# VH-VL binders against Prolyl 3-hydroxylase 1 (P3H1): the designs that were tried, part 5

Target 1, 115 residues: Prolyl 3-hydroxylase 1 (P3H1), of Gallus gallus (Chicken) (q6jhu8r557to671)
Amino acid sequence: SHLVCRTAIDEKQEGRSDNSHEVHVDNCILNAEALVCVKEPPAYTFRDYSAILYLNGDFEGGAFYFTELDAKTQTAEVQPQCGRAVGFSSGSENPHGVKAVTKGQRCAIALWFTL

## First folded at step 12 (VH-VL; from Cj4 with heavy chain G106D)

Design Ck2
Fold by ESMFold2 at other seeds, look of step 14:
Structure Ck2 (fold): chain C 115 residues (1-115), chain A 127 residues (1-127), chain B 110 residues (1-110)
Amino acid sequence: as target 1 above (115 residues)
Amino acid sequence: QVQLQQSGPRLVRPSQTLSLTCAISGDSVSSNSAAWSWIRQSPSRGLEWLGRTYYRSKWYNDYAVSVKSRITVNPDTSRNQFTLQLNSVTPEDTALYYCARDHWYDFGSQPYYFDYWGQGTLVTVSS
Amino acid sequence: QSALTQPASVSGSPGQSITISCTGTSSDVGGYKYVNWYQQHPDKAPKVLLYEVSNRPSGVSSRFSGSKSGNTASLTISGLQAEDQADYHCSSYTSSNTWVFGGGTKLTVL
């Protein structure tokens, strides 16, 4: 489990297209061009379930989103909300990222489970 | 604060084995979020990643193709260090050798970058 | 030869912008976002400037920016300063679960 906080960066934010967390998979290494996710060490192959628990909601941006294996085609988006939890399987079915926080600070707890 | 302290000989004769040690403080060689790499640098080849050791429920290694037949990287958990063994060296193995932490994101299965480096050991291979 | 191709040297005057290229293949730079840039001053170990193509660690000046198109990543340094004179290295993760580096680029600030 990990506490993660991301805050808006004031300087040089104009024109940015980057995410707070780039698209990845929790138990394999994503190769988005080849549309494969390699479940081999050093990846954390033993993670079976992932969860994010949002600790606040007084910020802008920071949306959590899922993609296809291409890391580009968005399939779902979750708006952060204080006390909201997002649970998903850790494998290649759930590539995900977090968009930039544009104002304020987003704090969440990340959790991983092994069955 | 993570620190990597290198030790080992600076002169090795051709055909012998080059052996270097990297002692770790501020982290564990068995850390779940790290892998432990050797990288060398020479004027003709620049930086060259050689290989790594890491713990993910058990010990693993990955090695660069160019040295795979000659290299071994081993952890030593009791001393919290890891070693490089490069067999059958030639003058082409003369380089500045670094150990480095290959850091991995703590919230996802993705490589990161080399965030802590040893001080470097210049190893000359000559008669 | 290095696995990734960089120009051997580049130069620029203070205040100018320069760009350093790093070309690989679809099995490394083209396929993965795990493309990094390191700055190295004489007698020092490399220090990361950018990771995942374009992200800056805390304490790295916003004058450093990065991008990728196809099999080529680029480091751009704007507003050149004397202290930017150094060697610059790119790296990429590969489909064989290894790291590779470029040959390095010596930047001279005129």
Scores: ipSAE 0.534, ipTM 0.828, lowest interface PAE 1.8, mean pLDDT 88
Fold by ESMFold2, look of step 14:
Structure Ck2 (fold): chain C 115 residues (1-115), chain A 127 residues (1-127), chain B 110 residues (1-110)
Amino acid sequence: as target 1 above (115 residues)
Amino acid sequence: QVQLQQSGPRLVRPSQTLSLTCAISGDSVSSNSAAWSWIRQSPSRGLEWLGRTYYRSKWYNDYAVSVKSRITVNPDTSRNQFTLQLNSVTPEDTALYYCARDHWYDFGSQPYYFDYWGQGTLVTVSS
Amino acid sequence: QSALTQPASVSGSPGQSITISCTGTSSDVGGYKYVNWYQQHPDKAPKVLLYEVSNRPSGVSSRFSGSKSGNTASLTISGLQAEDQADYHCSSYTSSNTWVFGGGTKLTVL
């Protein structure tokens, strides 16, 4: 498991101009221009499932979102809330990112499972 | 707070093996969140990434094509360090050698920049 | 020969804006978001300015910005200051799971 905290910084506290976590895939290397995700080291190829547990909700922004392989077409979004969990397969089906935190600090625990 | 401390000979004769060591404090060479690289710099060639070692359930290496036939990068978990061996050196291997850590990012994304660097070791290859 | 092409030198006056290019191929700069820029002052190790094309680590001035189009990445420094006089290096991840660097650009502040 891994504790992840991101805090809002000055200048760009609005909108989606800068993500807190850029779109990626948990077990492969995403090439969004070629629409492929290559499952090779140093990627964490042994990850089969991912989960995120949110530890707080007293912040603005920081939404978790899924995309197509292009890393741009948003397919789903999850608003963080204290105690909310998000589980998903770690592979190329689930490219994802986190939008900018515009106020406060977002903290979560990331978990990975090998089946 | 991560620190990388380099050591090794600064003069090497042609055809010999260049050998350098990078000691790690504040992190582990076997960290699942890092990769450990050697990079060199010369006035004529700029920065050149040479290779890396990293642990992802087992040990892996990646090497630059230009040196792949001559290079070995090894971890030493008991001493928390990693080494560079470059065989059959020539005067063209004279350079300032750095060790560096690839930065780990959230959700296990790929390494994407070198966040900590050693102090550099100027190695001269001459007879 | 460097894998990525940068101009050998660039100059500008204080307050001006300058841009440094970094040209690769579809197997590196063109294919990946993992394109970085490093600043290096004399006798010091490089320090990251930008990662993943345009992201600034904490403590890096907003005067530094980056972009990419096709196989070419660009570093732009606005409001040029004397302290910006340094060498600038680009790097990219490659389809062979390696890193490559550009040849470096010496920036002179006039």
Scores: ipSAE 0.380, ipTM 0.785, lowest interface PAE 3.0, mean pLDDT 86

## First folded at step 14 (VH-VL; from Ck2 with heavy chain Q110K)

Design Cm5
Fold by ESMFold2 at other seeds, look of step 15:
Structure Cm5 (fold): chain C 115 residues (1-115), chain A 127 residues (1-127), chain B 110 residues (1-110)
Amino acid sequence: as target 1 above (115 residues)
Amino acid sequence: QVQLQQSGPRLVRPSQTLSLTCAISGDSVSSNSAAWSWIRQSPSRGLEWLGRTYYRSKWYNDYAVSVKSRITVNPDTSRNQFTLQLNSVTPEDTALYYCARDHWYDFGSKPYYFDYWGQGTLVTVSS
Amino acid sequence: QSALTQPASVSGSPGQSITISCTGTSSDVGGYKYVNWYQQHPDKAPKVLLYEVSNRPSGVSSRFSGSKSGNTASLTISGLQAEDQADYHCSSYTSSNTWVFGGGTKLTVL
């Protein structure tokens, strides 16, 4: 499990991308242009299920979202809420990312399970 | 902070084995979030990725096709280091050799690029 | 020969913008968002400027920007400064789970 916290940043700082987590798949290497996800090392091929547990909800932005394999077409969005858990299969059916936190700080615990 | 310190001979004769060592501080060679690469640089070929070793529930290697028949990259967990062995060298293997950490972390905040590099070792292969 | 094609050199005057290209194939630049740019000053190791085509790590100036179209990625440097005089390298992940680099571009600030 991993504790992950993201805090709002000012773009004038010449910082990184405004996404907290770029779109990826938990157990394969996503090739979004070819619309395939290759389940090979160095990806974490042994992950079968993933979960995110939110520790707070008093921030703006930071939405968790799913996409098609193109890593662009959003198919679902989950707004963080203290105590909310998001569970999903770790494979190519669930590419996902986290949008930038625009105010405050987002904290969550990531969990992975091997069947 | 992560620091990579290289060691090894700077002169190797043709047909021999080039051997270099990269010592890691501030991280573990068995880190599940990293991969450990060797990259070389020459005027004729620019930067050339050679191969890597990494731990993902077990040890793996990936090697560039151009050197796959001659290269071995091994971890040493007891010394927290990894090594390059390149067999049967020729003068065309003369280059500046770097070790580097490849970021592999899947939360979208640790991107796939070489974030820490060793100081470089110029290896000359000559008769 | 490098796996990715870059111009050997490019030049510009202080304050101007320049663009460096990096052309690969559908098996690397065209297929993956894992396309990176590195800056290298003389006698130094390369330092990452951009990752995943256009993202800047912390501490990299917003004067550096990137884009990709088809099999070609581009690095744009705006507001050229003397310190930008360096070699620039692109890299891409490949369908064989390897990394490849371009041949490098020497930028001269006139």
Scores: ipSAE 0.383, ipTM 0.802, lowest interface PAE 3.1, mean pLDDT 86
Fold by ESMFold2, look of step 15:
Structure Cm5 (fold): chain C 115 residues (1-115), chain A 127 residues (1-127), chain B 110 residues (1-110)
Amino acid sequence: as target 1 above (115 residues)
Amino acid sequence: QVQLQQSGPRLVRPSQTLSLTCAISGDSVSSNSAAWSWIRQSPSRGLEWLGRTYYRSKWYNDYAVSVKSRITVNPDTSRNQFTLQLNSVTPEDTALYYCARDHWYDFGSKPYYFDYWGQGTLVTVSS
Amino acid sequence: QSALTQPASVSGSPGQSITISCTGTSSDVGGYKYVNWYQQHPDKAPKVLLYEVSNRPSGVSSRFSGSKSGNTASLTISGLQAEDQADYHCSSYTSSNTWVFGGGTKLTVL
């Protein structure tokens, strides 16, 4: 587990073209062009389930979203909210990312489980 | 905040082993979100990634095919550093050697590229 | 020989746009989104400019943009300025779980 905080600072955010966390899979190396995810190091191959616990919700942006293996086609979105938890399997069925935080600060605890 | 400080000899004779050290401050060599690489630069071949070490529940290494038979990259957790050993060097191994950090994508990890570099060590292989 | 092919040099006048190409194979540039660009001024270590083809980290000017088509990635610099005179390197992750670099491109601002 670890604590993650992302803060919006207007001058640092200007011209930004990236997400807070680009689309990835928690236990494999995503190859979005080949539509495959390879379960080998340096990926965290031992993770079976992932969870996020949001510590606050007073910010703008920072939405959590799932995609297809192409890392582009959004399939679901979760708006962070204080005390909200999101759980999902760590494998190739759940590519996901986090959009940029545009105002305030987003803090969450990430958890991983090995069966 | 993260700094990589290199050390090691600047002159190595052919057939000997080139040894370099990269000391880390502001991060841990055993960080689950990082990998620790050696990269060299020469006029004849530009930038060349050589290999890396990283911790993901245990220690791993990946090496470039061109040097795989001669290279070892080792972590030292007690000194928070990592080393390059390149055996049986020739004048072709003359280059400016960098250590660098990259991050793997995960919650809380920075984007995957070489974000911090050491100061560089020019190593000459000559008789 | 570098694994990725870049032009050895390019030039442009202040205010123009220029593009630097980086060509690999389906096992690297064509197969992975992990294609990065680095700027290197004389006597300094490379500094990341773009990652994952087109993403600008914080502090990089929006004059720098990137794209990829097939096995070729492109770096575009718009509104060319004197301080853009530098070496530019592309890199890609590979199917062998390694990194490769291009040979580098020297940009001269006329």
Scores: ipSAE 0.420, ipTM 0.811, lowest interface PAE 2.7, mean pLDDT 87

## First folded at step 15 (VH-VL; from Cm5 with light chain G31S)

Design Cp2
Fold by ESMFold2 at other seeds, last read:
Structure Cp2 (fold): chain C 115 residues (1-115), chain A 127 residues (1-127), chain B 110 residues (1-110)
Amino acid sequence: as target 1 above (115 residues)
Amino acid sequence: QVQLQQSGPRLVRPSQTLSLTCAISGDSVSSNSAAWSWIRQSPSRGLEWLGRTYYRSKWYNDYAVSVKSRITVNPDTSRNQFTLQLNSVTPEDTALYYCARDHWYDFGSKPYYFDYWGQGTLVTVSS
Amino acid sequence: QSALTQPASVSGSPGQSITISCTGTSSDVGSYKYVNWYQQHPDKAPKVLLYEVSNRPSGVSSRFSGSKSGNTASLTISGLQAEDQADYHCSSYTSSNTWVFGGGTKLTVL
């Protein structure tokens, strides 16, 4: 489990210089061109289920969204709110991303489970 | 700040084993967001990725096909370092050897790039 | 022979745009989007310029841009400056979960 806080100013807290969470899969390496997800190390193959619990809602942006394997076709979107949870299987059925926080700070707990 | 410090002999005789060590500060060799690579450079070949070690609930290795029969990369968690052993060297193994951090996105499953490099060790294989 | 093919050298005058190619196969450049470019000045370790084909880390000039088509990635440097004189290396993650590099390109600013 992780406690994660992202702000409009702190989007680069892991030493990276980028402004968005690109689409990924939690337990395999997504190849959006070939429409496959490769479940091999160094991917985090032991993750079976994922959950995000939002701790606040006083920010703008930061929407959570799902896509097809192409990493482009959005299939669902969840706006964070305090106490809202998003649960999903960690595998190739659930490619997802997070839009940039444009104002304020988003805080959430990320959880992964192994069967 | 992450820093990689290399050590090891700079002259190795043909058919012997090339052995190098990379000490890590500012990160852990068992970091869930990293893999630890050896890369060498020569004028004739440019950069050549050799292999890596990494921890993902257990220890793994990946090696380049060109050296797979001769290479071993091992972690040492007690000293926070990782090593290269390349057996049966020939003059073609003469190169500038780097250790490097292979950064990974730990909320998902994707590689980034080599963001921290050691200072380099020029290893000469010669009689 | 390097796994990825780059021209050995490229030259240009200040203010010009130049492009460096990096050609691989469907198992590397044509596979994942994890294609990177590194700049290397003499006696220094390589430093990342671009990752995931076209993304710039913080501190990298917008004069550097990247693209990919099929099995070929390209680095474009616009508004060429004297400080751009260096070696440039492409790398690609492979379908076998390894990294490969190109042979490198020496850029000379005239």
Scores: ipSAE 0.611, ipTM 0.850, lowest interface PAE 1.4, mean pLDDT 88
Fold by ESMFold2, look of step 17:
Structure Cp2 (fold): chain C 115 residues (1-115), chain A 127 residues (1-127), chain B 110 residues (1-110)
Amino acid sequence: as target 1 above (115 residues)
Amino acid sequence: QVQLQQSGPRLVRPSQTLSLTCAISGDSVSSNSAAWSWIRQSPSRGLEWLGRTYYRSKWYNDYAVSVKSRITVNPDTSRNQFTLQLNSVTPEDTALYYCARDHWYDFGSKPYYFDYWGQGTLVTVSS
Amino acid sequence: QSALTQPASVSGSPGQSITISCTGTSSDVGSYKYVNWYQQHPDKAPKVLLYEVSNRPSGVSSRFSGSKSGNTASLTISGLQAEDQADYHCSSYTSSNTWVFGGGTKLTVL
């Protein structure tokens, strides 16, 4: 498992334009234009299930969201909350990302399972 | 602070093997989130990605079609480095050679591009 | 696999905006969001400016922006400054699990 923390960026002159975690799939290489996800290295092809456990909730932004394979059409969103867990299959069914943290620091534990 | 330090001969004879080494500090060659590439640059071709090695529960390689019959990229975990071997070189292989780190998305927080580069080694292939 | 096509050179005056194109195929630029731009000053290694078409990593000025349409990606530099004089390279991931680069564009600030 991995501890991951992301904080808000206050250096506005640099014009940060990225999510806290860009949309991806945990066990395959997402080709968003062709709407396929190719289960090959260097992706972590051995991951079968994923989970995120939030360690805090005293931040703004940083919403966890799912998309279609296009990496753009949002299908679901989970608001962070201390102690909240999000479990999902690691495959092409669940492209996901994390929006920018706008205030404070988001911390979570990522877990992966191989069946 | 990740640093890539290159070494190897700067003059290689035609038909021989070009061998370069890239020593890694501040990261591991077996990092589960990284891949270790060789890229070369010449005025006529610009930047050219040659190949990579990486560990994802076992070792893998990917090679550019243009060189895949002649190239080998190997990790050395005991010395925390990786090497380029390019066989049967010709003057066309004369270039500035870089090693570089790219990494695959892990948690979605590490973008997939070449973020650290070695200092470059100008290799001349001539008689 | 297909080389990415960039103009060999582009020029502009301080304060102007310039755009550099990068054209590939449906098996690279046209398929993947893994399209990146690198800036390279003389005698230095390339440094990433944009990744995934348009995203700026920490420390990159908002004067650099990117876009993609079909098989062509574009890098735009607004408010051109003398320090922007450099070579610019695009790259794309390919359907063969390889990287390809463009031929490079030399930007001259007049």
Scores: ipSAE 0.395, ipTM 0.811, lowest interface PAE 3.0, mean pLDDT 86
Fold by ESMFold2 at other seeds, last read:
Structure Cp2 (fold): chain C 115 residues (1-115), chain A 127 residues (1-127), chain B 110 residues (1-110)
Amino acid sequence: as target 1 above (115 residues)
Amino acid sequence: QVQLQQSGPRLVRPSQTLSLTCAISGDSVSSNSAAWSWIRQSPSRGLEWLGRTYYRSKWYNDYAVSVKSRITVNPDTSRNQFTLQLNSVTPEDTALYYCARDHWYDFGSKPYYFDYWGQGTLVTVSS
Amino acid sequence: QSALTQPASVSGSPGQSITISCTGTSSDVGSYKYVNWYQQHPDKAPKVLLYEVSNRPSGVSSRFSGSKSGNTASLTISGLQAEDQADYHCSSYTSSNTWVFGGGTKLTVL
């Protein structure tokens, strides 16, 4: 598990499309150009499920979003909220990223599970 | 701060085994965020990645095709180090050898870059 | 002999911009976005300048920029300075889960 805190920089980040976390997959190496995700070491292939547990909600930005394998076409979005959890399978069906925090600080715990 | 300290012989005779050691401080050889690589540099080939060892719930190795039949990279968790063994060397293996940390983004599954390097060991293969 | 092709040398005068190319194949530079550039001064280990084609680590000057098109990546150094005189190496992660490097480029500041 990992504690992650991200803060807004002094200048506003709205409209920049800067991500706190670039689009990735948790258990395979995403090749967005070829539309494949390679599930081999050194990737963390043992991750079967992922969860993000948000510790606060007094910030702006920081949206969690899913994409197609192209890492560009957004398919869903979740706004963080204190006590909210986002659970998803760790594989190629769930490429995801996190948009930049534009005001305040976002803190969350990342968890991975192996079956 | 991570530091990599190399040791090993600087002169090796043809057909013998080249052996180098890289001692790690400030990180663990079993770190989930890293892989541990050997890279060499020569005028004829520039930088050449040779191989790595890493821990991802168990130990793995990856080796460059050019040396795969002759190379072994091993971790030593008790001494927090990793080693290079290159068998059956020829003068073409004369190079400056580096160990380096292959940093990985452990929130996802992607490589970053080689962020820490050893001091380099010039190994000459001759006779 | 090197996996990625770089020019052996490039030169420029202070204040100019120069570009160093790094050409590979669809299994390396043209595969993943994990293309990096390293600067190496004499008797020193390489130091990363750019990762993922164009990202600068903290402390790297904005005079260094990068791009990729097809199987070719490029490093551009703007406002050339004397301290930029060094060797420059590209690297790429491959579809076989290995790293490869270019042959290196010696930059001479005139």
Scores: ipSAE 0.631, ipTM 0.855, lowest interface PAE 1.3, mean pLDDT 89
Fold by ESMFold2, fold request of step 16:
Structure Cp2 (fold): chain C 115 residues (1-115), chain A 127 residues (1-127), chain B 110 residues (1-110)
Amino acid sequence: as target 1 above (115 residues)
Amino acid sequence: QVQLQQSGPRLVRPSQTLSLTCAISGDSVSSNSAAWSWIRQSPSRGLEWLGRTYYRSKWYNDYAVSVKSRITVNPDTSRNQFTLQLNSVTPEDTALYYCARDHWYDFGSKPYYFDYWGQGTLVTVSS
Amino acid sequence: QSALTQPASVSGSPGQSITISCTGTSSDVGSYKYVNWYQQHPDKAPKVLLYEVSNRPSGVSSRFSGSKSGNTASLTISGLQAEDQADYHCSSYTSSNTWVFGGGTKLTVL
């Protein structure tokens, strides 16, 4: 599991006005051009289920979103809230990203499970 | 913070084995967020990625096609280091050899870049 | 022969903008978006400038920008400064789970 905190200052330093985390898949290497996700090492192929637990809610931006394999067509969005959890399968059915934090600091715990 | 310290001979005769070691401090050779690469540089070829070793629930290797018949990259967890062995060298293998950390974004199964490099070892292959 | 093609050299005057190209194939530059640029000063190891085509690590000036179209990636340096005089290398992750590099470009600031 990983504790992750991102601030609006961090986003500005990296020139990330739109996304805090670019679209990816947790257990395979996404090739958005070819519309495939390659489940081979060094990818973390052993991840079967992913979860994110938000530790605070006193920030703006930082929305979690899902896409198609093209990494562009948004299919769903989840607004972080203190104590909210997002669970999803780690595979190619769930490409996802995180929009930039525009005010304050977002903190979350990421978890991965192997069945 | 993370440092890569190279060691090994600087002169190798043709047909012998080139052997280099990269000692890691500030990270683990078994780190889930890294792979450990050897890269060489010569005037005729520029930078050339040779291969890597990494741990993802077990140990793996990937090698460049140009050298895969001659190369071995091994971890040494007890000394927190990794090695390059390149067999049957010729003068064409004369180069500045680097070890480097191949950093991975472990939230999302994607490569980043080589963020830490060893100091470089100029290896000359000649008789 | 390097896997990716870069011009051997490029030059520009202080304050000018220049662009360095990096051309590969559908199996590397034209495959994944994992195309990186490294700057290398004399007697030093390469240092990353851009990753994932256009992303800047913390501490890299916004004067460095990148793009990709088809099998060609480009590094643009705006507002050239004397310290930009260095070698520049592109790299790409391949569809075979390997890295490849370009032959390098020597930038001279006139």
Scores: ipSAE 0.673, ipTM 0.884, lowest interface PAE 1.1, mean pLDDT 90
Fold by ESMFold2, fold request of step 16:
Order: structure tokens, then C-alpha cells, then sequence
Structure Cp2 (fold): chain C 115 residues (1-115), chain A 127 residues (1-127), chain B 110 residues (1-110)
């Protein structure tokens, strides 16, 4: 499990795309161009389920979103909220990313489970 | 701050085994967010990734096709280090050898880049 | 020789922009998005400049930018400065779960 805090990017700060976390899959290496996800080490192949628990909600942006394997076509979005949890299977059915935090600081705990 | 300290002989005879050690401080050789690589550099080939060892619930290795039949990379958890063994060397194996941390994004399953490098060891293979 | 092809050298004057190419195959540069650039000054180990094609680590100047099209990645340095004189290496993660590097490009600032 990991505690993660991310802060807003101001307009003069170098270095980030429009996402706080680029689209990925938790237990396989996503190849968005080929529309496949390769479940082999060094990927964390033993993760079966993932969860994000949000510790605060006093920020703007930072939406959690799911995509198709292309890492572009958004299929769902979850706005963080204090105490909200997002649970999903760790495999290729759930590519996901996190949009940039635009104001304040987002804190969450990431959890992974092996069944 | 992570540091990688290399040691090993600088002259190796053809047909012998090249052996190098990389000692790690500031991180663990069994870190879930890392893999531990050997990379060499020569004027004729530039940088060349040779192989790695890493822990993902058990130990794994990956090796470049060009050296796969001759290379072994091993962890040593008790000394917090990893080693390179390259068998049956020839003069074409003369290079500056680096160990490096192969950093991984452990929130997902993706490689980052080599963020820490050893100081380099110039190994000459000559009679 | 090298798995990825880079020009052996490029040059430019201070203030100009230059671009260094890195051409591979569908099994490396054309496969994953995990294409990196490293800067290497003489007698030093390489230091990451860009990762995942275009992302800059903290502390890397916005003068460095990257892109990829098909099997070719590109590094662009705008506003060229004397300290940019160095060797530049591209790398790519491959579909076989290995890393490969380009042959390197020597940048001379005139």
C-alpha cells in the first residue's frame, strides 16, 4: 500500500502533462498502440484487485478515470471525495489515470490485493 | 540518497570470466520499485543494456539476446549488492561497465528510467 | 550495430534549436511509449533528460522537448546553450521486456 499526495501545478511550473498519473494498468504493462497489456515480470503480475481510498476532498481537479486499452477513450470518471473508495480489478479491463490537481492537494492510499 | 559503488578487476584475459560487483546504499536490492541492471559503453556500440535482476515476490532475471548465453546477474541480499558474471570474454567485451537502478512506477506496472548509476569500471579484455 | 539509430553528431549555435532523431522498429520505439533520452557529459554517467517520450523530470529545463511518430522518437533542444554540449542517448523498452539504446549523438555547441 502507498500513501500519495499530489499538489496543483501552477502555470510557471515545469514538467507535467495534463495528468497527475498517466494511464496505466496495475498488473500488466500497457501497450496502448497495440491494444494489449503484457502480464509478465517486472510488472506486478500478482495484483488481482486495486483500491484507492481518498483522504481529503478540499481540492479541485484530480479526477480518477478509466479508459479503453487505447489509453485515450474515457469510459468512466470518479471525482475524489473524502472517504470515497474506488475498487477495481487490476487487469487489462481497467486502464486508468488521474487528471492533474488544479487547486490544493489530493491525498489517497493505494491498496493492492492478491486473491 | 541512493548510491551505487562498483568493484572488480579492470583487466581480464580472453576466454576468462568478467566479474563485477555493485554495492547499494540508500535502497534495497530487493526493492519492489526497482530492478538492478548492468549497462556497458564502448565507442563502437555506445550504451548497451546487458541484463538485470529484480524481486517481484521471487527473483527474476532478464538478459539481452546478444549476451544471454554468457551472462549471469545475481543479487546478494546479505551484502545488499548485485553482481555481473560474463563468461568466455573476448576483446569485443572491452567497455566501460555501469551498474544502474532500473526504476519502476509501482503504482502501476511500467518502467521509468535508469535514475542512479555506479561510477563505471573500465574493463579491458586483452591478452 | 546499436539497436536504435541516432545521427553520430549534430551542431548548432547558441540560441538555435536542434533536433536529434532516434529510429528503431515496431518491437521497440514503435511498441511501448517507454522511450527515454539521457544526457551525458564527458567522464560522467548518463542522466535522464526525458522519459515516456516527452516527460521532464523535476529540474530539467523546458528547453528540452520530445515527440514520437511511428518508429522514430525525437529530442528537440531549443535556445541552445553552451552547457548543452554533451552526448545524447535514446533508449526504448522492447516488446521482449528488455531495454535497448541508440548509438549516441555528440552535440557540439558552436
Amino acid sequence: as target 1 above (115 residues)
Amino acid sequence: QVQLQQSGPRLVRPSQTLSLTCAISGDSVSSNSAAWSWIRQSPSRGLEWLGRTYYRSKWYNDYAVSVKSRITVNPDTSRNQFTLQLNSVTPEDTALYYCARDHWYDFGSKPYYFDYWGQGTLVTVSS
Amino acid sequence: QSALTQPASVSGSPGQSITISCTGTSSDVGSYKYVNWYQQHPDKAPKVLLYEVSNRPSGVSSRFSGSKSGNTASLTISGLQAEDQADYHCSSYTSSNTWVFGGGTKLTVL
Scores: ipSAE 0.652, ipTM 0.873, lowest interface PAE 1.3, mean pLDDT 90

